# Designs tried in a protein design chat: VHH binders against a4x776. Part 19

Target 1, 306 residues: a4x776
Amino acid sequence: MSTSMSVARSLPGGPVAEQILAEVAQEVTQLRAAGVTPALATVLVGDDDASVGYIRIKQRQAVQLGFASPHVRLPASASQADLQAVVTQLSADTSVHGVLVQHPVPPHLDFDRAMQALDPEKDVDGMHPVNLGRLALGLPGPTPCTPAGIEALLAYHEVPVAGREVVVLGRGATLGRPLAMVLAQKRPTANAAVTVVHTGVPDWPRYTRRAEIVVAAAGVPGLVRPEHLRPGAVVVNGGVRYAGRRLLPDVDESCATVAGAMTPRVGGVGPTTVAMLFRNAVRAARRTRSSRTPVRLPDSGAPAGR
Short names: E, the ipSAE of ESMFold2; O, the ipSAE of OpenDDE; V2, 0.75 times the mean of E and O plus 0.25 times the DockQ between their complexes.

## First folded at step 5 (VHH; framework vhh_7pa5_2)

Design t02 (at its last look DockQ between E and O 0.44; V2 from the best seeds 0.00; counts 0 for: pae E 3.7 > 2, unsure alone 63.8 < 65)
Fold by ESMFold2, look of step 5:
Structure t02 (fold): chain B 306 residues (1-306), chain A 127 residues (1-127)
Amino acid sequence: as target 1 above (306 residues)
Amino acid sequence: QVQLVESGGGMVQPGGSLRLSCAASGFTFSSYAMSWVRRAPGKGPEWVSTISSSGGSTSYADSVKGRFTISRDNAKNTLYLQMNSLKPEDTALYYCAKDRYSYEITYGSGEYYFDYWGQGTQVTVSS
């Protein structure tokens, strides 16, 4: 790490992600042996350098894990109808098990409308309203990636969660809300007493000071300070903001002097989020168990179709 | 049933030009990306060019970039390939291929996945 060490035990996400991805790779191998090629399709609108870079990283990881990695690139001038058609075509393609549309899209396009047209079974982010409803009801479905990553991180590092007081600081739809639902599930890695607080609660530190586990999910750099924690608390930094390439976590690093365990500023929750995306994708392929064999073009005199 | 019928091939001298056509029927032509793929004698298939369903997006193999132009007429359900500055290396059977998507789809594995293709039209560049 780049910072000085403190009393708190480190909870790095890198080893967690590596374990998850190894399990995914094993499942991909099993599916391919059974004639199913898992496929994660990516869609990019335009050529923004950052977005191109994110897609390339995901494509590289998909290939390394043994996924087919179809990619569709639309020009920045593409219409809403163009984007909707691609999403609909990918939803209908039985050889594609997961679909990821790179955000942001150009301002003339409605990202949310496009994503509502996606088959919920192919929603690898787990954020489609149908899948959030499944989570709330305890029904099978892809789980939101960062919340699932946090549960896995706590389990990997053998942090007791069941029966414990967990405070989630932040109420966002992408992390705070779904995380509360995840950690309240009846299972050994969850089963917590979960409280959601936010900056709109005048004395929110009253809750975090009692918590055995605090998950910072507000996206407000330095919001959580040592005086907001009980000694020995486990602190997970789920929310971040960037100043250029520099990561600005919600949890001040000095919290390590009070916390019993804490995610590091670099290499904490982030790696687990990416791993969970691929876990959702391979599980989608396992549920469907469908695939199309690659078709080579005819050599000579062959019929047009097979 | 889907039909793709290529035409416009022939023999031409190096440096010459040809325009290939592909008549499409049996599907909604304007909903799908279309490609040209070629097979040279003794070689496997080589992707040449792709055009999106609307015609607004095109891509080319490096070997033909700047010399070939793909186009389509959605009112006539016809795909075209204008081939200029032809070389002996361009000698091949040229196929018209229908994609499953409205835009070009690429794979990290390097394999081709098309729904349908035609019988091809022969292009021979020789003196």
Scores: ipSAE 0.238, ipTM 0.685, lowest interface PAE 3.7, mean pLDDT 87
Fold by OpenDDE, look of step 5:
Structure t02 (fold): chain B 306 residues (1-306), chain A 127 residues (1-127)
Amino acid sequence: as target 1 above (306 residues)
Amino acid sequence: QVQLVESGGGMVQPGGSLRLSCAASGFTFSSYAMSWVRRAPGKGPEWVSTISSSGGSTSYADSVKGRFTISRDNAKNTLYLQMNSLKPEDTALYYCAKDRYSYEITYGSGEYYFDYWGQGTQVTVSS
């Protein structure tokens, strides 16, 4: 009996991102037609090559989508006050709708403190404490990009999530925690039974082996192996580290021999994260428009014909 | 009312030098970054240079890097552009522009985030 090693179905993020970005582009066009130019500001502190590269990619994408893309660069020696001043100025600028502060910042700076100076309405990463609070409460607002991307990815590929047992491996503030909140929401593309496992759970494989969906969010290369999975499980790799330019996934590639579906090593969650950033940006711009009371142009009183 | 008045333009031969000045009024000059933008005949506006509010940070377009120097005197509410090694391609109307922010902004997309512009000063580089 030739055990046909069933290869997991691939769950690429590229097509998901393309769809979302197309929608964003349409919305940007509509806003421009209405006299609003969506603007996404970016802030970079220092000259880290990787960060510079990421910002450039985001800026190019912003321009392609029709965003204005102001970019503020601070030297690596910038003070906390400098960073906060920039964020405050961008928050106060009515022509700026979204603000991205590129992570990481130099070690002497407090990123979280800087983010607190940002208007939550302009938080396109969805990582502002107020927006995380909104998420926790099920209130509308910017959603963390990576968690939102994962939900969208699963939905796009028609992976059932509602009522399914989902295990999130990792409890980081940027992915694991917010993802658990996102997937627990009362939506057709969420509404899952979510379990969060982490370093405090020595026998975490006990949970993942039962899970219908496993999302790796630990940031530990090769952490998830075939023996940790239920046969036929859906596996999403959200945790990523880099060794130079090489992406090191939490999920070992061999998991494809056991999983029913799995995100690829390259082109999985990453593209969707970026797309969600722009979705948040355009939505922020839309919210600003709705608050502008239409200035009723005074009726040009037709001169009474003598 | 915000006013920006450029001066110092003129005609020079290739390889020559000019110093542009911009007198600013109607706002707290020292609180904002300032920029130079130029417009050549038949072309769109081109960003030239930006200086932070304190003067501690400067940036230049690749086309002028190493030849142009932006500076400011906050006590005099004046912005400067020293232009050396001028080329025919530098021929343009040069505008002083008030940035929206105190820090340097990189302008790469052709969209400039300036609140106010001057009337411009003409620079002509011709043999």
Scores: ipSAE 0.031, ipTM 0.477, lowest interface PAE 2.8, mean pLDDT 88
ESMFold2 (binder alone), look of step 5: mean pLDDT 79; pTM 0.803

Design t03 (at its last look DockQ between E and O 0.54; V2 from the best seeds 0.43)
Fold by ESMFold2, look of step 5:
Structure t03 (fold): chain B 306 residues (1-306), chain A 127 residues (1-127)
Amino acid sequence: as target 1 above (306 residues)
Amino acid sequence: QVQLVESGGGMVQPGGSLRLSCAASGFTFSSYAMSWVRRAPGKGPEWVSTISSSGGYTSYADSVKGRFTISRDNAKNTLYLQMNSLKPEDTALYYCAKDRYSYEVTYGSGEYYFDYWGQGTQVTVSS
C-alpha cells in the first residue's frame, strides 16, 4: 500500500530567537557607544531552587547581551509593602530601563497589585494595562512577549499573514486577546482577518476549518485535532500545560499529517518569548535620555566619586 | 548632600573587638539598604555585610559570619558594625555604603556597586 509523504514544515523558534537576540546585542553596543548603558533589573522573592535557576539564566543572558543586570533579592517573609517599595524604587530609578519580577511570588503576596506601581515604560513583559491599551490603539510601547514572538516566528519562516484568515483559539489575557490585536495591526507581517474563538463556542471547529492560520492558545492539551483543520493550514502551538516535566501542547501531533506547517512541540514559540523580553528592554533604553551607573569602588586609594 | 561619616576604627590585637559607626545625612536613611565594604592594603574592595532598610534582613560574607554583626538605628540615622574575634586578615579601611534600594542589590558579574560611600575608618589588627 502507498503512504503519504506529506510532512508539515517545521516552524522552530530557536533560530528566530537567535536572530532577535543578535539584533538586541547590536542595539546594546550602539547605546553603550552613545553613553547609555541599558539595564534590566530582576527581582526575586524567596529562594526556591527553580526560581533561582530561572533568574540566573536571565541574568547570564542579560550580561551576555551587554546589559547592566542589577538583581534585588527579598526574603520569602517579605511583606506586600516591602515588595511594592522595591518595585516603586526600581520604577523611579532613571538608570534602570526594564524591570522583571520573577513569578510566582510567595502566596501571601499579590503580584498583580505590586506590578501596578511599575512604570509602564519599564514593563518588559508588555502586560501592564497601559501597554495593552497602547497596543489596542496602535501606539508605540512594549509589546506582550509571546504575541510578538509569534508574529516574528511567522515572519521568519515566511508564512504570509497579511490578508489571511487567522483564527486564535483561546482568549487569555497573556496570549489570545493581545495576539488578536497584534495580528490585526497595519503592517506586512500582520494585517490579518482575525477571529477569536474559545471552548465556550460550541462549534468552534467551524472557524478553525476555514482558517489559513490557526494559533492554539487555550491551554487544553490535545484540543486541536486533524479534523479541525483545513488541509495545508499553518498551525502555531502557543498554549501549553505541563504534566510534571512533560510539555502538553494544545495541538495534537497528528495534525502534522494535515497541516502545511506547524510549530514543533518543544522549541516552538517559547524561545521567541524570551527573546522579545530583551527586545522590549533594549527599546526601553533607546527611549530614555538619562542613565546612571553606580560607582564602583576603586582597587586602591580613596573612594571613587559618583 | 549625601554624607556618610565612619568612626570607631583603630588598632587592636588579634582576638579583640571594635564597633564601627556610620553617621548618615542628606537622604532618607530608613528607605535604603546599607552595607559595610572593606579594602585591605593592596587588594580590591570586599563586601562585608548588608542590612535592609528596616533592619529585618541581614547578610554577611563567609569570611566574617559569626564574628561580625551589622545593625542600624533608623531614629538616629546610624549604621553599626560590631566586630569580634578580629584577625590580622580583617585589617582594612572600612567604608559605609548606601545602596539604591531597600534591599541588597547585586550585579550580574557578582560585583557590588553603590550610590555613595564615605571616607572610611581604618581597622588594624596586629600584635
Scores: ipSAE 0.455, ipTM 0.787, lowest interface PAE 1.9, mean pLDDT 87
Fold by OpenDDE, look of step 5:
Structure t03 (fold): chain B 306 residues (1-306), chain A 127 residues (1-127)
Amino acid sequence: as target 1 above (306 residues)
Amino acid sequence: QVQLVESGGGMVQPGGSLRLSCAASGFTFSSYAMSWVRRAPGKGPEWVSTISSSGGYTSYADSVKGRFTISRDNAKNTLYLQMNSLKPEDTALYYCAKDRYSYEVTYGSGEYYFDYWGQGTQVTVSS
């Protein structure tokens, strides 16, 4: 009886992103029809080729979706004050609804400090401390893009999350920590039993072997191996490093022999992260519209002079 | 009210030089990047140069690189454009423009957006 090694079901992020972006496009169209042009501003410091490429992709996508896409370029020699001034000005500009500061910034600059100058309402990355606080408190606001994307990915593929044992491998500020908060929320697509493991947990495989869902968020290539998984587990690769242009996932490809479902090496969480950025942007634009109380021009009841 | 008043234009021979000035008022001049834009007869507006709010960063169109120099005096609320080695192709109405931010802003379409423009000063390069 040849035990046909059942290959894990693929969980691609592309279709998820497409769906989300389609929704965003519709919302942008509606806003435009209402006289609001959603604008997503981007800030790039320096000339890092990779960063330039990423910004270009985001700008193209923004234009395709119908966003205004102002881009501020600062030289690599820009001061902290320069960066903060730009962020402050973008925050004050009522025509700008979302702001993305491209990471990384040159080493002499403090990215976190710059982000503190940003209006949390315009934080499309969802990484502003105020928005992370909102997330922690279960308040509405921009959600971190990658965690939001992972939730959406699982939901799209009809992976049950509510009440399930989820292990997040990694406690980074950009993924592991906020993801744990996202998946613990009282929503049908969340509401999970979440455990966070990290380098301080020597026997972290003990937890992942019990998990129904494992999300790798460590940023360590090949960290997750088949022996670390429960047979049939759902495996999401959120942690990635790059060697040049090659993506190095936390999850070893051999995990597909044990996992029931797994994100692909390419086209998994990445696309969904980008889609969530634009979702945050359009939502930011919508929030600004609702605050504009239509100034009812007084009905000039000019009495018809008889 | 924001006001931008250009001066220094005129007629020069090819290879000649001109220095344009723009007097700015009605806003905190030192807080914004400033730009020069030109419009030649029968053509659309062309971006020429931008300078950051502090003057520490400058950018130029390829067509004017090495020939034109943008500068500013924040104490005088004045923007300058030194134009050297002028060519007939440089003939245009030159506008001073206020940028929205401290640094140059481009859009995904490659368009430059300015919030205020002057009336322009005519530069004619003719033999």
Scores: ipSAE 0.339, ipTM 0.701, lowest interface PAE 1.4, mean pLDDT 90
ESMFold2 (binder alone), look of step 5: mean pLDDT 80; pTM 0.810

## First folded at step 6 (VHH)

Design u01 (framework vhh_etentamig_d1; at its last look DockQ between E and O 0.52; V2 from the best seeds 0.00; counts 0 for: pae E 5.0 > 2, unsure alone 60.5 < 65)
Fold by OpenDDE, look of step 6:
Structure u01 (fold): chain B 306 residues (1-306), chain A 127 residues (1-127)
Amino acid sequence: as target 1 above (306 residues)
Amino acid sequence: EVQLLESGGGLVQPGGSLRLSCAASGFTFSSYAMSWVRQAPGKGPEWVSTISSSGGYTSYADSVKGRFTISRDNSKNTLYLQMNSLRAEDTAVYYCAKDRYSYEVTYGSGEYYFDYRGQGTLVTVSS
């Protein structure tokens, strides 16, 4: 009896990103028709090749979507004050709706401090402390991109999340913690029973083996193995490291032999993160428009023709 | 009102030098990057150089790199362009431009956008 090893269903992020970006493009078109040009500003400090590459990709995408894409480049020797000044100026610029400060910044700079100078309304990464607070409180605002992407990915692929046991492996500020908050929200695509496991939990596999959905967010290559999973579990690889150009996932590929569904090594959560960035940007632009009370030009009373 | 007034243009021989000045008013000069742009007869505008608000960072077009030097005196609200080893192809109207931020801003289209520019000063390099 050849036990046909059922291969996990793939959960690619590409189609999800395409759908979201199509929606964004439509919204941008609508805003432009209304006289608003959405603008996503990017800030890069230094000349890190990878960072430069990422910025270029984002700029191209921005232009394709119909965004204005102002880019401010600071030298690697820039001071904290220089960076904060730029962020402050971008925050004050009414023609700019979203601002992305590219991470990482040079070691002598405090990224978090710089981000505190950013208007939370323009935080397209959704990582500003105010926006994380909003998330925690269930208030509207920019949502962290990667967590939002994961929710969207699961929803797109019709993976039930509501009422399901979800284990998030990792408690990082950029993924694990905000994802736990996102998936715990009272929404049809969230509303999960969320458990966060981390290095302080020695027997973390006890939790992942029970989970209907496992999201790896630890940033440890090969951390999640088949023996850590419930058969048929949905596995999302959110944690990624790079060795040069090679992507090193938290989830070992062999997990596909046990999982019911799994994100691919390449083209999983990554594309959705980028899409969510632009979603945040266009939403920011929309919010700005709504706050502009249409100055009703007084109806120039047509003089009654005598 | 923002005002930018260029000066220092004129006729110079190939290989000669010229120093342009731009007097700025109507805004906090020290808070913004400043740029020089030029437009040759029959050609579109060309970016020449930018200097950050503090003067700590400068950038140049490849066509002028090593020959031109941008500088500023924030105490005098003045931008400068030292032009050395001038060539016939440097003939243009040179404009002083206010950048939007304290550092240079570029757009995905490769276009430079400035908030304000001056009336320009003509530089003619001719034998």
Scores: ipSAE 0.592, ipTM 0.814, lowest interface PAE 0.8, mean pLDDT 91
Fold by ESMFold2, look of step 6:
Structure u01 (fold): chain B 306 residues (1-306), chain A 127 residues (1-127)
Amino acid sequence: as target 1 above (306 residues)
Amino acid sequence: EVQLLESGGGLVQPGGSLRLSCAASGFTFSSYAMSWVRQAPGKGPEWVSTISSSGGYTSYADSVKGRFTISRDNSKNTLYLQMNSLRAEDTAVYYCAKDRYSYEVTYGSGEYYFDYRGQGTLVTVSS
C-alpha cells in the first residue's frame, strides 16, 4: 500500500545547533591548549531589561563554551562618539577576537555608523560592509548568522539545494539579501537558482508557488499560507516576530498540510543562528592570537603580562 | 610607563570622612576609565567604584553606594575617592586601577581586569 505525505516532515534546528556548538567547543579547547583564549566582547547601550537579558544569555553561552566574555555597558545618554570610541578600542585590543554590539541602540545613535568603526575581522555578526562584500565576491569571511544557519539546517536534514529553485520572500539586509548570495555559491549545499521577492511585488505568490524551497524572510507573521506553496515544497521559517514570548513565524503552521518539509515554529532556524555566532567568534580567534587570560589585578607598579 | 600613586589613607573614627587621591602618569589619563579596588585583611580584592574617562559615568559597589563618591580631574591627572560615613568594614588597602577602555568592563563571572594598579594606601576605621 502506497504512503502519502499528508503532514510535512519537521526540520528542527536544535540538533544542527548542537552539532555546530560541539565543534566550536572542540576548537576552543584546541586554541586554549595552544595558549589562546578566545574572547567575545559584548557592548550594550542603555539598561533596557530585554536587551540586558539577551546579553546575559550570550555571555553565559560564551563562558560555557570557554570564551572570555568582556562586557561594556554604556549609559543610555552615551554619544555617537562614545560608542564609536568603545568599538575602536575593542577593535584595537589584541586580546579580543570578536565584538558584538547589541541591537537595537537608542534612537539618537547610528548603529551602522558604529559598525564602520569595527574591525571587519572581529565582526561576529558578519554584517560589516567589508564582510558582506567578501560574501558577494565569494571571498573568505564571516557569513551572516541566520543565512549560514539556514544553509546548515538544509544540509543537515539532507534537503537537496543544488540546482533547485529557491525563492526567498524578503529583502532585508540581515537575512533575505545575504541568504540569496549564500545559496547561489558554488558548493554542494548551495548552488541554487535563487529568486528574491517581497510584498511589494505584485502577485509574489506566483513565484512561491513554483519554488521547490521557500524561505520566508519578511518578518510578517503568517504571511505565507498553504495557497502560496507548491505541494511538497520545503518551507523555512526565517522571519519571526513575537507576541510576548510566543514566537510568530512568517509561515502559518497550516502550511504543513501542503509542504513536504517545514521548520517548526519553535526550535527551527533560531538555534542555528546562535550557533553560527559562536562559530564566527571561534574562527576569528583562530585567525588571530592573544596570550592573555583576564585576571582580577596585576601586581602593583608593574605592567600586566601580555 | 604607567605609574599610579595613591595617598590620603590613615586612621579615622567610625562615621568619619577621608579623601583618597591617586596621581597618574605614563599614559593618557583622560582616555581611560579608572577604578578604586580595596583589599581588606584576610580577604581578596574587592571592586569599589569606577569612573568613565570623561567622568560622566560612575558606578559603585552596593556596599559603598551613597557613602563614597569617585571623581577625577583630567587636567591634573588625578583620581579621587571621597569616603563618608566610614565603617569598620571599610578598613582595607585601597588601590587605584587603570582600565584598558574608556568605560567600565566586567566579565561574566563578576571579575574585573585592570592593566595596572598602584601600591595602595591603607585606610583604618576604628575607635
Scores: ipSAE 0.222, ipTM 0.674, lowest interface PAE 5.0, mean pLDDT 87
ESMFold2 (binder alone), look of step 6: mean pLDDT 78; pTM 0.803

Design u02 (framework vhh_etentamig_d1; at its last look DockQ between E and O 0.01; V2 from the best seeds 0.00; counts 0 for: pae E 14.7 > 2, placed apart)
Fold by ESMFold2, look of step 6:
Structure u02 (fold): chain B 306 residues (1-306), chain A 127 residues (1-127)
Amino acid sequence: as target 1 above (306 residues)
Amino acid sequence: EVQLLESGGGLVQPGGSLRLSCAASGFTFSSYAMSWVRQAPGKGPEWVSGISSSGGYTYYADSVKGRFTISRDNSKNTLYLQMNSLRAEDTAVYYCAKDRYSYEVTYGSGEYYFDYRGQGTLVTVSS
């Protein structure tokens, strides 16, 4: 009496985020028991009520997980030198393990230039050029949050990735590019054959139609439609835009009639991105604990006046 | 079973005030951030305001800042929205919404990040 209905299995990110944050809380507890208080510093430029509220939410989450959460606020009129001085000070502060500068900054400031002054070990976003280089080389370091979240989401939902054909649609620095590098890594949750396409490739649907897994990372609402997918494909919607406060995903919802599994419009990748920020932060604190060794420091080569 | 029951809507003149209430049951209310979301006729949902699980932090859409105040009473499992200086553009069905996740409200969350909302309460601002 049952009729087969063509509806993709849902791949919600909320349960994934909750599992990650529970693990972070355990790691924070272990570090504190070992005498290390993980500290995530937050920096806000300006005083817009919305931006203040966003930072307060992140500070509350950090405190609930057991982080120390020092905060620096700069006026909206702050100079580039003012912002870079704060970043440099936090980089040098051995009691601070992670630094988050709230993006966007006011238009007269160069966010990327300021963040390049940050110690790569404290880069909780995983977007410092050194950390992207580490990712490309397979070296230890924080991974950009959304790509890491997608790998965790696929693993949590038991989607086979190793040896599979994955197409990443989009080449942005925050998602498409680093995701390709993440999913190609040699480990059970990755190890994929990865192809990157983008809207500048006129025949990009040729690639997505053959893929076992499609990750939409273009930031173009409704770009991926059912005719662009192999029946039974796993579809991850990583790219979104807001029209006002309305979330507009890259993947059209009708793709659920062709896909075998699909992230939901609401509560997909987004929650995992937030969780990965805190995972990068606790790992930064753990790295300082595990990497510290007693060394005799020669006084030769010390800065003048010391 | 999660239940959210909004009340306090009605017809009010421009410049007037209303206080909305939302009675919550079926979950540990004090563990979740809560929001108000509104939907004007013929439009999609618009996030209006949010409040942390403890009530210690509140957040507002630009369109309502300075006019609306969100609050909660965790001992009564009730969410509130005090709406002052109402304008015709505030006419909508107002829903309270439970955050889908057990962590704090993240600014910029749309209505689609919430597990549940009630039937809503209609606010009409007209003379």
Scores: ipSAE 0.000, ipTM 0.127, lowest interface PAE 14.7, mean pLDDT 81
Fold by OpenDDE, look of step 6:
Structure u02 (fold): chain B 306 residues (1-306), chain A 127 residues (1-127)
Amino acid sequence: as target 1 above (306 residues)
Amino acid sequence: EVQLLESGGGLVQPGGSLRLSCAASGFTFSSYAMSWVRQAPGKGPEWVSGISSSGGYTYYADSVKGRFTISRDNSKNTLYLQMNSLRAEDTAVYYCAKDRYSYEVTYGSGEYYFDYRGQGTLVTVSS
């Protein structure tokens, strides 16, 4: 009896991202037609090669989507005041709708403090404390990108979430905690029974083994193994570390032998995160339009030919 | 009042060189990035080059990269554009522009982030 080892269904993020970005592109086109050019500003402090690369990718994507993409570069020696001044200036700029400060910043700078200077309405990462508060309260606003991406990914692949037991492995501020809040929301693509496990839970596998959906958000390579999963469980790898250029997932690949569905090692949640950033940006631009009378850019007075 | 006064334009043969200058006043010149923008007859404005407030970083459009050099003298409140290997397609009115931001800024294609510009100086490249 050849036990056909049922390989987990793949849950790629690429198609999800493409769909979201297509929607974003349409919205950008509509806004432009209405005289609003959505602008996503990026801020980079220092010359970290990886950071530069990430910013470049985001800028290219922004342009492709039809965003204006101003980029502010600060030297690695920039002061906290310098960074905050930039963030404040971009927040005040009516032509800028979204602002991304690239993480990490140099060690002598306080990223969180800088982010507090950002207008929450322009927070495209969705990580501003005000927006996290909005999330907690079920109020509208920018949603953290990675959690939003995970919800979208599950929905796209028609994974039932509502009423399901979801275990989030990790309680980080950028993923685990906000994801728990997102998936607990009263929406058809959320509304889950969410349990957060973490380093304070010695027997965390007790929870993951009964979970219908496991989201790894710990940032510990290979942490989730087959013995930690319910057979047929949906497994989402949200936690990612890099060793150089190599992606190190929280979820061991062998989990595919037990899981019913699983995000791939490459091209899982990552693409969706980026897509959600641009979704936040275009939504921010839309919100600005609704509140502000179109500031008519002064007509470049073509001299009437006499 | 912010004033930007361009100079140095003129008629030049293909392959020739020109140096544009922009005299700035009415703001703290050394605190702002500066740009050159040009507009050819019948075309929209095109960003040409930018320079950070300190002059530490320079940026160029692909169309002028390797041929043009932007520089500044903060002690003289002056922006420069050295244009070498000029081509017919470089024919345009060149504007000095004050960038909106007091920091190093790069622009996306077709996007402009300046709040003031000069009256421009005409550069004509013709055999």
Scores: ipSAE 0.023, ipTM 0.490, lowest interface PAE 3.5, mean pLDDT 88
ESMFold2 (binder alone), look of step 6: mean pLDDT 80; pTM 0.824

